# Designs tried in a protein design chat: VH-VL binders against q55578. Part 19

Target 1, 249 residues: q55578
Amino acid sequence: MAERIQKLLSQWGIASRRHAEEMILAGRVSVNGKVANLGDKADPQQDFLSVDGKQIKADNRPRDIYLLVNKPRDVLSTCDDPRGRKTVLDLLPQDLQRGKGLHPVGRLDRNSTGALLLTNDGELTLRLTHPRYHLPKTYDVWLEGNPSDEDLEKWRSGMMLDGKKTLPATLEVISENKDQIHLLVTLTEGRNRQIRRLAEELGLTVLKLHRRTIGPLQLHTRGKVLGSGQFRFLSPAEIRLLKKQVNLR

## First folded at step 4 (VH-VL; framework fv_pimurutamab)

Design s39
Fold by ESMFold2-Fast, scan of step 4:
Structure s39 (fold): chain C 249 residues (1-249), chain A 122 residues (1-122), chain B 107 residues (1-107)
Amino acid sequence: as target 1 above (249 residues)
Amino acid sequence: EVQLVESGGGLVQPGGSLRLSCAASGFSFSSYGVHWVRQAPGKGLEWLGVIWAGGSTDYGNEFTSRFTISRDNAKNSLYLQMNSLRAEDTAVYYCARSFTGYKFLGYAFDIWGQGTMVTVSS
Amino acid sequence: EIVLTQSPATLSLSPGERATLSCRASQSVSSYIHWYQQKPGQAPRLLIKDASNRATGIPARFSGSGSGTDFTLTISSLEPEDFAVYYCQQRSNYPYTFGGGTKVEIK
């Protein structure tokens, strides 16, 4: 049976209904070799749908969904909250909130913002969360106080946390004034509240913590900004690159 | 009917080697992650490791160096190569399938084989 | 590694009674807990996946709940075939780990 294209793309996990409409308007979707217009219908059993030149068949319905979310403050990195607080799933359209098996990969605490991957590809999730793969994550960190060069070098080389020395971190000063400093910190490990706890050990107060990247995934790309509370689908290139980072084919 | 059937268990001397097989039928084997889980007599379940659809492997703790998981998708078969066996390796060895996609929440072990007994004793 | 503690170790009840089984994780596992049933001489059988989702063919009397570190498996009214050992398992981090099991036995 014929159905609106944005409904099919949403049902197949290619895009949310709203984003599918944007893709149609951008001329990225074709039916039987002809560029689709908003409002067009297609029968998945009879018609050939293509997105960005790639043919999609009903029997090849994507099982796996990959979303990058820019998590705002006061939103929990969880699928369910027993106290009814706002979660990252609440940022998604209703058709993505239920029945898709979407879950966050790793966590950002309630007060942290930025890049968070959501997917229903559990094989990828397991590998991305495995310590073996040392997936780098980059953070914008705003601190109150005046750290010495010695303090920053101590952080870079590693500090004791829970009885084990942290792995070396890349740490770059982006800007500084008399009362605060903005650092760019790249970590290849994920320990509980690592950045906040290390800052506290140095007598510094974290004013804001924002995750800018997860491996090859960038929150802000040239020509497009993923705003606070917004999400986007990962491109096929991003998915391939992410899988390659964890030796997944 | 979806099935997993283990074979290759038996009596082996300490320090010996043994290869277990698990034959899959009734589903697209190449699309699923497959696991090895063992259970010592009268004890609980212990996860040994997995080989994912893409061929990558992950192992539980310290037996990474003694045990190797492999698969042959053309034969719909999963293998566990066990080396340097110890009395503590005496257990029933199960193979199990995990969900890998949409429609099923989590990577739960939905299909299990009947198990094959490995006894490490002189 | 994440340790799962199941309690009680043994639960002695009669048919028709409600069974409540606990599984506690040494650190947060979100909702990534599965429950299995094992009868003597048999392979485990999946009951509940990701804390609260019943597996195919599992009767409505079985339900799961919980998040973070505290999880519960409930059997609303025990049938004779429900007397078995129950295991919880986490998929939150490697290595995957199982609880020690709760044996539900007839009183």
Scores: ipSAE 0.000, ipTM 0.384, lowest interface PAE 19.9, mean pLDDT 82

Design s40
Fold by ESMFold2-Fast, scan of step 4:
Parts: structure tokens; sequence; C-alpha cells
Structure s40 (fold): chain C 249 residues (1-249), chain A 121 residues (1-121), chain B 107 residues (1-107)
């Protein structure tokens, strides 16, 4: 069956869907010897795909890799930055930066920090980012000022964003002083800049945003510290838990 | 009807391990952050850590490497795994519900009866 | 961490008298102090939230006041069941910390 080329490359772990689209636009991908265009489809059983002149088959894909990164500020959640700014791949050893198809699962803004999964498993990426699986993500949010209990309840219950009400969120107060409040927010959806935009809708300013968990993945496990800018490989148990969470084996 | 009940305390040798349990009833356990607080004999209260409704944990200084908090929402249960125990860990250990939903968060409105842990040779 | 200092360590009074307990913070905690009561062999009981808000079921004789670094718990007229140890706790910063306690004992 014919499928979008960026989907095939993503499913085969060659690149994230977005990076695959960038590769297509750059003229690096060919189907049956002809340079592919964005929107083109290919049937993996009938057609010959190549990247940078090398034929790609399912058996030629890199080994599946799963990394957890503690993203610092001023690092972009992208595979490739045209302006040459520091990206999450720049945090990795050289041999992991190229040829492995590693890409971030979802995004964290430049000014946001914390847990970010990098993998070349395209199917897992699609499922982890798909709204239907409701993968919970937990954030430490520092807000300027003192929101009312009513403000916090509006956030928990859901607010209108881009014409659709947000899903209910788990929201707990960790600490509070006269200048700021520290909240722990758990979301089961990942809409564009959701936390910052909801805070702004309530008249609040986000001072700091840190993602501490992605589903079962935590930055710090007992006795194992993942500091800012560092990465670690996921354990086999963590990989199994992630796949189970999205009905994948 | 709303209650927390600790268990698992006892005598343990220095360097040993012990796992405490806390059973919750009468409220929506999964909706609350739950805390561990200890009290050495004749001394004051010391906050150990919390596991939030979403499953994330935070610990007081010096407890992160030796103590682990976990929960099982299906069993309405909270746990404290204690490793590398020292004589100074001798205390009554309480579990407590955090009233963190509203602005008056971090107040502990429901407490268990406590379970005694004695670390001695 | 924020250190809370409670004074006096022991307060000896008779039923019917007023008790005034102090809690001082090493840095400003705004109004984010809670008060607990603990009787021998029992778990602590929440009395006052955020300096001045009584917890559910707490008698009106208990009141809290203060802001910044200086906080007070007042029991307007001691009942026999009020003789206990009282602890303050701050929620301004992690880790949460408790004061050393004030023992209110019968004279």
Amino acid sequence: as target 1 above (249 residues)
Amino acid sequence: EVQLVESGGGLVQPGGSLRLSCAASGFSFSSYGVHWVRQAPGKGLEWLGVIWAGGSTDYGNEFTSRFTISRDNAKNSLYLQMNSLRAEDTAVYYCARGLTYYRTGHAFDIWGQGTMVTVSS
Amino acid sequence: EIVLTQSPATLSLSPGERATLSCRASQSVSSYIHWYQQKPGQAPRLLIKDASNRATGIPARFSGSGSGTDFTLTISSLEPEDFAVYYCQQRSNYPYTFGGGTKVEIK
C-alpha cells in the first residue's frame, strides 16, 4: 500500500516526520531514481526509496535508540536549525548526531527545560504524540503573582484555546510566596504552547517551565541523576512501559 | 471514614532496609498528593517527601538517595522504601494527605496513626 | 531551607487561661504558615491554614495571625483537651519545614 514518504521514513526510523519533510524539500529523497516532492507517496513493497543516493530498506534502518534528555534553556527541540543555533542533538556524542535518525518526540520551547525523549522509532513517536493515547506529561510551572483558587479551578476544568476546550488537567500547588507560585501541572494533551497560553489567558506570566515527566519517564530516578544538558539511555523496562502505554509491542 | 493507616514498622539493623505502607480509605486517593513525615522519640516533626497525584516525587534534603516514595492507586496505597538505615532514622513515620488542590495547599489535613521504626544493633 | 523557631519551648497554664504561641521564620514566608496540634501517642491535627484560616471542625477559640516572619497562634481560653504540643509549618519554599514545637502543659 502507498503511503506518504515522510510517514514511511518516520516509521522506518530514518527521521522524524518533520525532519523527513525537510529532507524531501532539500531534494535528498528519491523514489525509483526520481527526486521526491513533499506530498508524494510510495509503496514500500513496489518502490525503491533512497536518501542521499543510498537505497533504504526496512532492514537497513539504524538500531532503535531511546534517549531521555534533560533539555536546558536556549537549546532548540529540533533536528536541524537553519540558523545554526544549538539543538538537542548537539547535546549528544557525534556518532549519535548523524545517521541514526534520532529526533525529539514532541517539543519544548527554547525557554522551557526538562524531560525530552529522543528516538529513531517513528511508530512510537507517532503514538506518543497522538492525542488519542492521552500520554500524561507533568510540568513544574512558576508563575508571577498569585492566581486565585477560581483561576486554578478554571485551568483544571479546561479553558477555550483555539476554539476547543482543553482537557481537564491535574494541578497542584507546590509552594507560594508573595511574588510567585510554583505549580505542578499534569496534562494528557500537547497543544501548542498550552501551559503558557492558558496562564496568559488568566493574566499570569510564566517565569519558568520545566517538564519533569513524560508518561512513566522521570529525569531523576533513585540514585540516578540526569542533570541539565545531560542524556541517558532508557532501560528495557522503560521502553516496555512506553510501548505498553500506547498499545505497541 | 476518611483515614490513612500505616504499617510495616519494626526493628531493623543499621544498614538494613524496610518498606512502610499506608492504606487510604474514604476519599479519592488518586486525586491527592500524599506525604511522609517522621518524628524521632521526644522530638519534632520532619517532612520526608511527597508523591503528587500525577506520580511525581519530591524529597527533603538527604532523603533522595536512601528513601523512595511510590503509590498504587488501584490499591489506594502509599509506600516508603527505606534503605541504608541509620540509628538517626529511628522515628514514628506518618503518612499524611496534602490539601494541595486549593491555595491553602501543603497543609496536611488527614494523618495516619503512625508506625514506629527502630534502627539499632 | 527556611528555619522556623517556636517560642516558648514550654508554656505552663491552667484551664481558662489564654495561650499565645510564637513562630518566627528565618526569612519571609508571607502568610504561608500552618499550625498543628499533637497529643501524646497521637498523630498531628491541622488547626490553622495560611496564618489565619481555621481548618474544618476547629473550635473558634483557636486563632492565628501574622505575616512575613512573625506568626502567632492564640487559644483564647484553654480547655482540658487543648494541652498538647503545637507545631508551625511553612509552605513558602521546598523543602517544607516545621518548627521545633511548643508544649502547652497544665500547671
Scores: ipSAE 0.552, ipTM 0.782, lowest interface PAE 2.0, mean pLDDT 86

Design s41
Fold by ESMFold2-Fast, scan of step 4:
Structure s41 (fold): chain C 249 residues (1-249), chain A 120 residues (1-120), chain B 107 residues (1-107)
Amino acid sequence: as target 1 above (249 residues)
Amino acid sequence: EVQLVESGGGLVQPGGSLRLSCAASGFSFSSYGVHWVRQAPGKGLEWLGVIWAGGSTDYGNEFTSRFTISRDNAKNSLYLQMNSLRAEDTAVYYCARGDSYRYGHAFDIWGQGTMVTVSS
Amino acid sequence: EIVLTQSPATLSLSPGERATLSCRASQSVSSYIHWYQQKPGQAPRLLIKDASNRATGIPARFSGSGSGTDFTLTISSLEPEDFAVYYCQQRSNYPYTFGGGTKVEIK
């Protein structure tokens, strides 16, 4: 059936949704020989799409790829960096770095580490990045200082951030000493720098932030640890579970 | 004072089209996701879809081809375009606000509903 | 899609009695169940969010519990205004779905 052109290009792995929108605005995309405008729709069964004069068919899209990366510190969660800094794509073999449309799903700050999904499945990316799907993410958080039980309960129940109360979070104390605490935090929303900002509101400093899981995806699986800077392909079962979570086939 | 008011319902013949409107007041409309929910006479509630603050939409599986949700933030208005209407589409149609800024999944504010009757 | 089954279909009770309403999901929804109250001729009203959190302005006699697939709405002591139809709704996956409702009526 007819769909927004940027959605089709993103679903086919030709470009991320934002890049597809930029391509449309630049006049690089055509439908049935006519330059497309942002907001236009096309039916892939009836219409012919072209990019830079080259006809695009659904069967020409790159093979769908799903990777889990254990992002190290000082690596950027982006496809490309204007200043030439190391990105998550630089962690991959060359045959996966270009021509595949791989991009990170969401982001982790430069100083944060851990689980990051990379895929060229644009529709999955769009759905996984919208807070409406409440995909749980679990973080190891090391804090300088000793929060009170009251502070931790305030965090669990929700705190004001940018004029809106945060959703309830699960917090478990893993270990504690006189100077610092290690928490396991599970969130079902992804607001800008949420963990760091909530800790700061409580007068605590985040020493280390590591994302352990993304929904069903785990860094440490069945007799194997996915080490810092390493990646692995998702199993068919993991892909199925992710798609089910956001109502995709 | 936060309110949603539906309009545009009425009698329509099978195969026809109808556009419902929902007028919002008392809150920052552009900052919230807004949903359409229907209820057939004597039956339960059925979620039709949503348009989020950013303009993206999600629908119940069977409604993607026949129903389209849109919004006009300048007019504080939400719309539901219904095409190829069937007798089974006879229902009260409610618009509802998501309960939280931008991405609300519970429905905290509801309109009073507008009745759509599909009959020959 | 996730199917929500509410039971019983009808509860016939007197004011002052306790009402216990069940909602069962066809697959795990974690704690992502909301409860609504609907009176004849009126739009639904949000009662409980995410299994157990009362919405603003909702009296303490209303409480929710449960996780996974089994959820309960409890009204500790029925007031005259509580006789209504109650619906559960899941937000775990699209499409969002509602249960068939439980009617709480005067005996």
Scores: ipSAE 0.000, ipTM 0.384, lowest interface PAE 21.1, mean pLDDT 84

Design s42
Fold by ESMFold2-Fast, scan of step 4:
Structure s42 (fold): chain C 249 residues (1-249), chain A 122 residues (1-122), chain B 107 residues (1-107)
Amino acid sequence: as target 1 above (249 residues)
Amino acid sequence: EVQLVESGGGLVQPGGSLRLSCAASGFSFSSYGVHWVRQAPGKGLEWLGVIWAGGSTDYGNEFTSRFTISRDNAKNSLYLQMNSLRAEDTAVYYCARGFYDSRGYVHAFDIWGQGTMVTVSS
Amino acid sequence: EIVLTQSPATLSLSPGERATLSCRASQSVSSYIHWYQQKPGQAPRLLIKDASNRATGIPARFSGSGSGTDFTLTISSLEPEDFAVYYCQQRSNYPYTFGGGTKVEIK
């Protein structure tokens, strides 16, 4: 079966899909000795794929890798930063940083912390980030001020964002004082900067945002606490649960 | 044989600066997070910070403004730049490798250098 | 920060006796405690990682146990080379912290 070259390169852990497309455009990828163009397909069982003149084979591809990272503040959730700023890949050993196609699943902005999945499984990434699957994510949110019960109810019920009403959210008040409030927020969709933008719509400022869970993945599970800046490999059970959530396998 | 060797310690006056080095051999240095730990005479161990394989750093709270950790993977070397030194910074400084396995970083220090003594005194 | 309290501060025993060292955390650290041995003039040596896993080359007489806030390092039968200072360390939260140490000395 023939598949898009960028999909194969991503599946084989050579580059993220976006970087694979850039490599193709740069003329670095060949199929059966001919330079490939974006949109070209190859059958890994029949065709020979080369990158920078070196042949690669489906049977020799790195095994799929699944890591959970507790992203610290001031670290970017990206594969490549043109300004050379610190990225989540910098938290990993060198042999996991490059050549494996590891990339974050979704993103957390620079000032946000917490659970971030890194993988080279392109198919899983596409499905986990697709709105269709309603994968729940839970956040610790610290807000400046004192939102009213009515403000919190508007958030729970859904608010207009970019011309479409947000899905219902679960909000629990963990603690509050006269200056700020700590909320536990669960979302089943991942719209651009959703928590910060909804808070802003209510006239509130997010002081701190920490993602506690991604679907079944937790920073603290089975007596294992994943501290700031740390990573761990996912268990086979966690991988199975993630794939089941998005109708894989 | 896996080894870490510190150097650069010595006597420095309060307010002064000093740069420590740690040379790694016998393992893939670029693949590991490496840490600085110090021990004041007759006292316990204190974690200073870490530099990850990719170059990102994390520090203990009190060290962020005065101490900087860096690495040179081509030279298999780790560095600690210390500024605005105080008498309380007098200690043996160790570099240490952070263990990791299939579960991720365990942050157990499985390989240590022999330490280098820094004395801050007038 | 998480404070680790080791007890006793000093443990005086004879070769062949069993040593039991305690490390108590100010809050739960799950199983994320490591144990180190340090002899005078030497760097620390890793003994046990994540509460109960012996490091490479560590003799079977050393064992670790515990979870949550209470952890124990046990030396089943002291050898002459085991008289040293022992430290626990937590990896649960930044900053990483060490206990104050337990000195195991000859009676």
Scores: ipSAE 0.007, ipTM 0.442, lowest interface PAE 12.2, mean pLDDT 84

Design s43
Fold by ESMFold2-Fast, scan of step 4:
Structure s43 (fold): chain C 249 residues (1-249), chain A 122 residues (1-122), chain B 107 residues (1-107)
Amino acid sequence: as target 1 above (249 residues)
Amino acid sequence: EVQLVESGGGLVQPGGSLRLSCAASGFSFSSYGVHWVRQAPGKGLEWLGVIWAGGSTDYGNEFTSRFTISRDNAKNSLYLQMNSLRAEDTAVYYCARGFSGLRWVGHAFDIWGQGTMVTVSS
Amino acid sequence: EIVLTQSPATLSLSPGERATLSCRASQSVSSYIHWYQQKPGQAPRLLIKDASNRATGIPARFSGSGSGTDFTLTISSLEPEDFAVYYCQQRSNYPYTFGGGTKVEIK
């Protein structure tokens, strides 16, 4: 049956859906020898798909890989930066940087740090980024100033962002002083720059933003710290927990 | 009435493990961060760690590798798993409720359990 | 970590006297100091929140003051039940820390 090209590429682990869309827009994807456009569909039973002139089949994809990275500042959450700036792939050994289809699941902006999942499992990526599954992500947020109880309650309950109210969040105060506050924020949605934009709406400045968890994935386990710029492979148990969270086997 | 009740303390040999429990009643347990605080005989209070309402945990630097805090909101219960116990872990262990939000006035331990004694000796 | 130094370690007074207990922080904690009372064999009891706010049920003779690095707990007129150990705690920086305590004992 005919499906959107970005969906097929994502399901086959060639790229995340977002990255697949970028590849299509860049003219890198073709169907039956003709350059594809966003919105085009293909039937994998009948049509020939290629990326950068190389034919792709479901069976020709790399083995599934799952990595947790502790993203440092000034590193981009992208597989390909046309300006040659440092990306999260540059934190990996060369054999993992190319030919594996590894891509970040979601994004952290350049100034944000912390937990970032890299995988080539397109179906898992689709589900982890889909609003339906409400995968919780927890952030350490350092804000300049003293937000009122009313400000924190508005954030907890949800605020308007891009014409749509944000989902309720869990907010807790870890510490504060006269000049700043350290919040622990848990979100079940991943809207563009959500924490920074909500802080901005309240007249607050984010001094530092660090993602400490993605669902069951943690940077620190029993005194073992995944340091800034480091990566590790997920354990089989972690992979099973992630898949269970999004109704995958 | 709002209560926290610890259990599970006792005598343990060095290198052993012990699991402490804290049963909460009279309040919405899932809405609060809850803490473990210990006190060695004749000494002062020492904060061990917290499990926040959202499920994240934080520990004092000395405790991260040996102690694990967890909670079961369906059972209104808080737990402390203690591994590789040493003589200096001998103390009364308290669970305590904290206000984690700025709704009232600061983060303070307003409700405490009675404590459970852990003795680590041979 | 922030170190809290309580002084004196022991304060010997008679009932009816005024008690003044000090808590000093190694760096500024703004007003984010809490005070607790502990009697032998009992759990600590919250007295004062964020430097100066008396907890529910705490008698008016207890008051707290201070900001920055220097904090004081005052008991205006000691009652027999006030002879106990008192601890300060900061929430300004993680990890949370307690002072070493001040024992208020009968003279």
Scores: ipSAE 0.575, ipTM 0.789, lowest interface PAE 1.8, mean pLDDT 86

Design s44
Fold by ESMFold2-Fast, scan of step 4:
Structure s44 (fold): chain C 249 residues (1-249), chain A 123 residues (1-123), chain B 107 residues (1-107)
Amino acid sequence: as target 1 above (249 residues)
Amino acid sequence: EVQLVESGGGLVQPGGSLRLSCAASGFSFSSYGVHWVRQAPGKGLEWLGVIWAGGSTDYGNEFTSRFTISRDNAKNSLYLQMNSLRAEDTAVYYCAREGYSYGFRYLGHFDYWGQGTMVTVSS
Amino acid sequence: EIVLTQSPATLSLSPGERATLSCRASQSVSSYIHWYQQKPGQAPRLLIKDASNRATGIPARFSGSGSGTDFTLTISSLEPEDFAVYYCQQRSNYPYTFGGGTKVEIK
C-alpha cells in the first residue's frame, strides 16, 4: 500500500511530517531515482526511497528512545543550536546527545522550566503536538499583581491571539497574597508562548512558568521527584498511555 | 565514551586478501549504520561502503566485486573482507559511525571515527 | 558523482589570524556540506554539519556558511591546535564524496 512520503519518513523516525515536507520541497527526497514532489506516494515494500542520494533502510536508524527532562531556565528546547547556546541535549550523557535522532516534543521557551519529552519517534511527536488529540498540559504560573475574577474568566473562556480565539483553559488558584498569585493552568493546545502572551494581554507579568505535566507524564511521583536539569527514561506503561492518547498501535 | 578501534592491517602482495576488523564500544552498536572510508598516503578521503543496523550493505561501484562488509552485533564488531588487492588499494582504512539526527538537517555525517589501520599492497 | 574542489590547497598563516577555506561543488548541493578536521596521524573529526551547524564540542571560532555550489569554513582567530588539514564532504548525492583538502600550516 502506497503512503505519502512524509508519513513514511515520520513513521520511520527520520523526520517529523513537517520536516519531511521541508525535505521534499528542497528536492532532497527521491523515489526509484526520481526526485519526489510534495503529495507523492511510495510503497515501502516495492519502492526505493532515498534522502540526499542515500537509500533509506528501515534498519539503519537507532532504536526508539523516550525521555522526560525537567528543563531548567536558560536552556533551549532544541536538538541543536548553531550559535552554540546550551540546549536540552546538553543535559544528557554523551552517548544520547548525538546520533540517535533525539528531539524535543513541542517547546518550552528559554525562561520556562519543567516537563519536556525527548524522543526519536517522529510519528508520536507529530501526533502529540497536534491539537486534534487534545493532549492536556498543566502549568504552574506565578503572576505579579492581582488579576480580577473577570480577567481569569476571560482567560478560561478564551482570548484572541494572532487573529484566532484560544481554546478554553482550566484555571485553578493554588495560592494568592496581596502581591502575587499562583495558578494551575491546563491547556489542550500549544500556541507560541501562549500563557505569557495571554498574561501580557491582561496586563499581568509572569514571574515563573513551569510545566508540571504532559498528558500522563509527571515530574513528581509519590516517592520520587525528577529534579531540575535531570532526565529519566519513560516506563513501558507511560509509552503505551501516550500512544493510546494519540491513536497509535 | 564512544570508541571504534580498527585492526588487521599490514603488508599484502598484489592479488592477496586481507580482513579488517573494527571493535565498537560505548554505544548501542546494533542500532547504527557503520561505514568504511579509506585514505591513500598524501591523498583525500574515499567512501568504500556501509553496513546498516539490519545487516544490509551498500558499496561504491568500484568495490562491489572485491570487498565485502559484514558485522557481528553480539561481538560489537564490523569487518571488511578485501580480495584481489592492487597497489592502488594501499591506504589507511577507517571505520566510522554514521550520525543520525532528526529532521531536515544533519544527515550523512560521520560523528565518530576509529584511528585507522594501514594496508600496504606491495611486492 | 559530485566533485568537490577545495581552495587554496595550502594556507600559511600565523596564530591569531583569520582563516577562510573554500569548497566548491560541481553541481548544486543546497546546504548539504559537512566539514572535518584531520591532524597528522589522527582520524578526521566532525566540525560543521549542513554548511553552518557546529558539531558538539566545537569552539565558537569555527563557523561555516554557503549554499548551492559555494561554501566557506572560517576560523576567526587561529589557535595552535587548529593547524591541520580540513575536508569538506557532500551528502546531496550518492556516492558521498570529499574535497581534496586544505592544509592550514604555520607560516
Scores: ipSAE 0.000, ipTM 0.386, lowest interface PAE 16.5, mean pLDDT 82

Design s45
Fold by ESMFold2-Fast, scan of step 4:
Structure s45 (fold): chain C 249 residues (1-249), chain A 122 residues (1-122), chain B 107 residues (1-107)
Amino acid sequence: as target 1 above (249 residues)
Amino acid sequence: EVQLVESGGGLVQPGGSLRLSCAASGFSFSSYGVHWVRQAPGKGLEWLGVIWSGGNTDYGNEFTSRFTISRDNAKNSLYLQMNSLRAEDTAVYYCARGFSGYRYVGHAFDIWGQGTMVTVSS
Amino acid sequence: EIVLTQSPATLSLSPGERATLSCRASQSVSSYIHWYQQKPGQAPRLLIKDASNRATGIPARFSGSGSGTDFTLTISSLEPEDFAVYYCQQRSNYPYTFGGGTKVEIK
């Protein structure tokens, strides 16, 4: 069926969604010999797409790549940055930075650290980021002060955010002292800055936020540590498990 | 009625591997974080690690590379995989239940198994 | 890691006497200390959680107090079954740590 052109280009690993939109605006993309406009759709089975006069097909896309990155502080979760700041792609070898269509799956703020999946598999990305699949993500959260048991239970059961109640979260207290508390928080949804905003609503300050897991993906396995700023390829078993969780084979 | 039972201990050669099991009964196993604690003969208690209700694990610094904790909620079972065993790993190994998400009673070990003895000797 | 120092290492007392056991932390643990009792050949038994809260089924003669770095377990009048080793544990910081234990033995 027909899909937005920037989605097709992103799914095929030809460009990130943002770069695809820029290419369309620049008049570089055509459908059936006619220059495409932003918002146009195409059916890859029926229509002929071309970029810079060269016809493209799904079979001509780069090989599917799946990477897990341990994102450090002060690195942006984006394919590129208009202001030239360091991005997660800058952590990779140059051959993976260019022409592969790699993009992060979801985001971590500049000040947040931890697990971040990079891939050029656009269909997997759409499903992993879709709220319908409830992919769990676990975070280490350090908060200033000592929230009450009632505050933690309110967070756990769900709170109003942007006019809609958040889904129940799993909160486990790892440790606490008079000045701070360390929580394990598991979420099955990804709303904008959700952990930080819910903490703020309770009058709490997030001191540190670290994403420990994405579904079955872990930053470290026994005998192998993925250190800050490092990346690794996913195993075939991890890729199969991710696809299974979002009903994709 | 609420019970944890360890098994799998025994005599093992230095450098060997051993897998301990802990069988839970009488409570909703999947709802709790569960811990491994060891005690060398005539010595005190040493916390090894935990697997939380959601499956995440945390370990004492000394055991991160050699020991792995896992669980099988369908079988109500907790496991400790021990590799590259050394004479100093000789101890009674206990599994224990802690409360996940219950701040007031959190990480107090209210239910313990009887322990299983692991002897590492040549 | 937080080090817990229990003192004395051994308490030699007679039945009916009061026992006072100390646990000192290398840094503040607020009130997040638990106490356990262990008899020879047996698993530990939870006595007191978060400094002063008696666990279910624990007799009233056991009480806990303290905050910050200094904690005390008190047994108001020793019964024969109370002669055992007692351990404190902190949950304030990772990794969780136990004290070295205090043995309460018959004089």
Scores: ipSAE 0.490, ipTM 0.750, lowest interface PAE 2.4, mean pLDDT 86

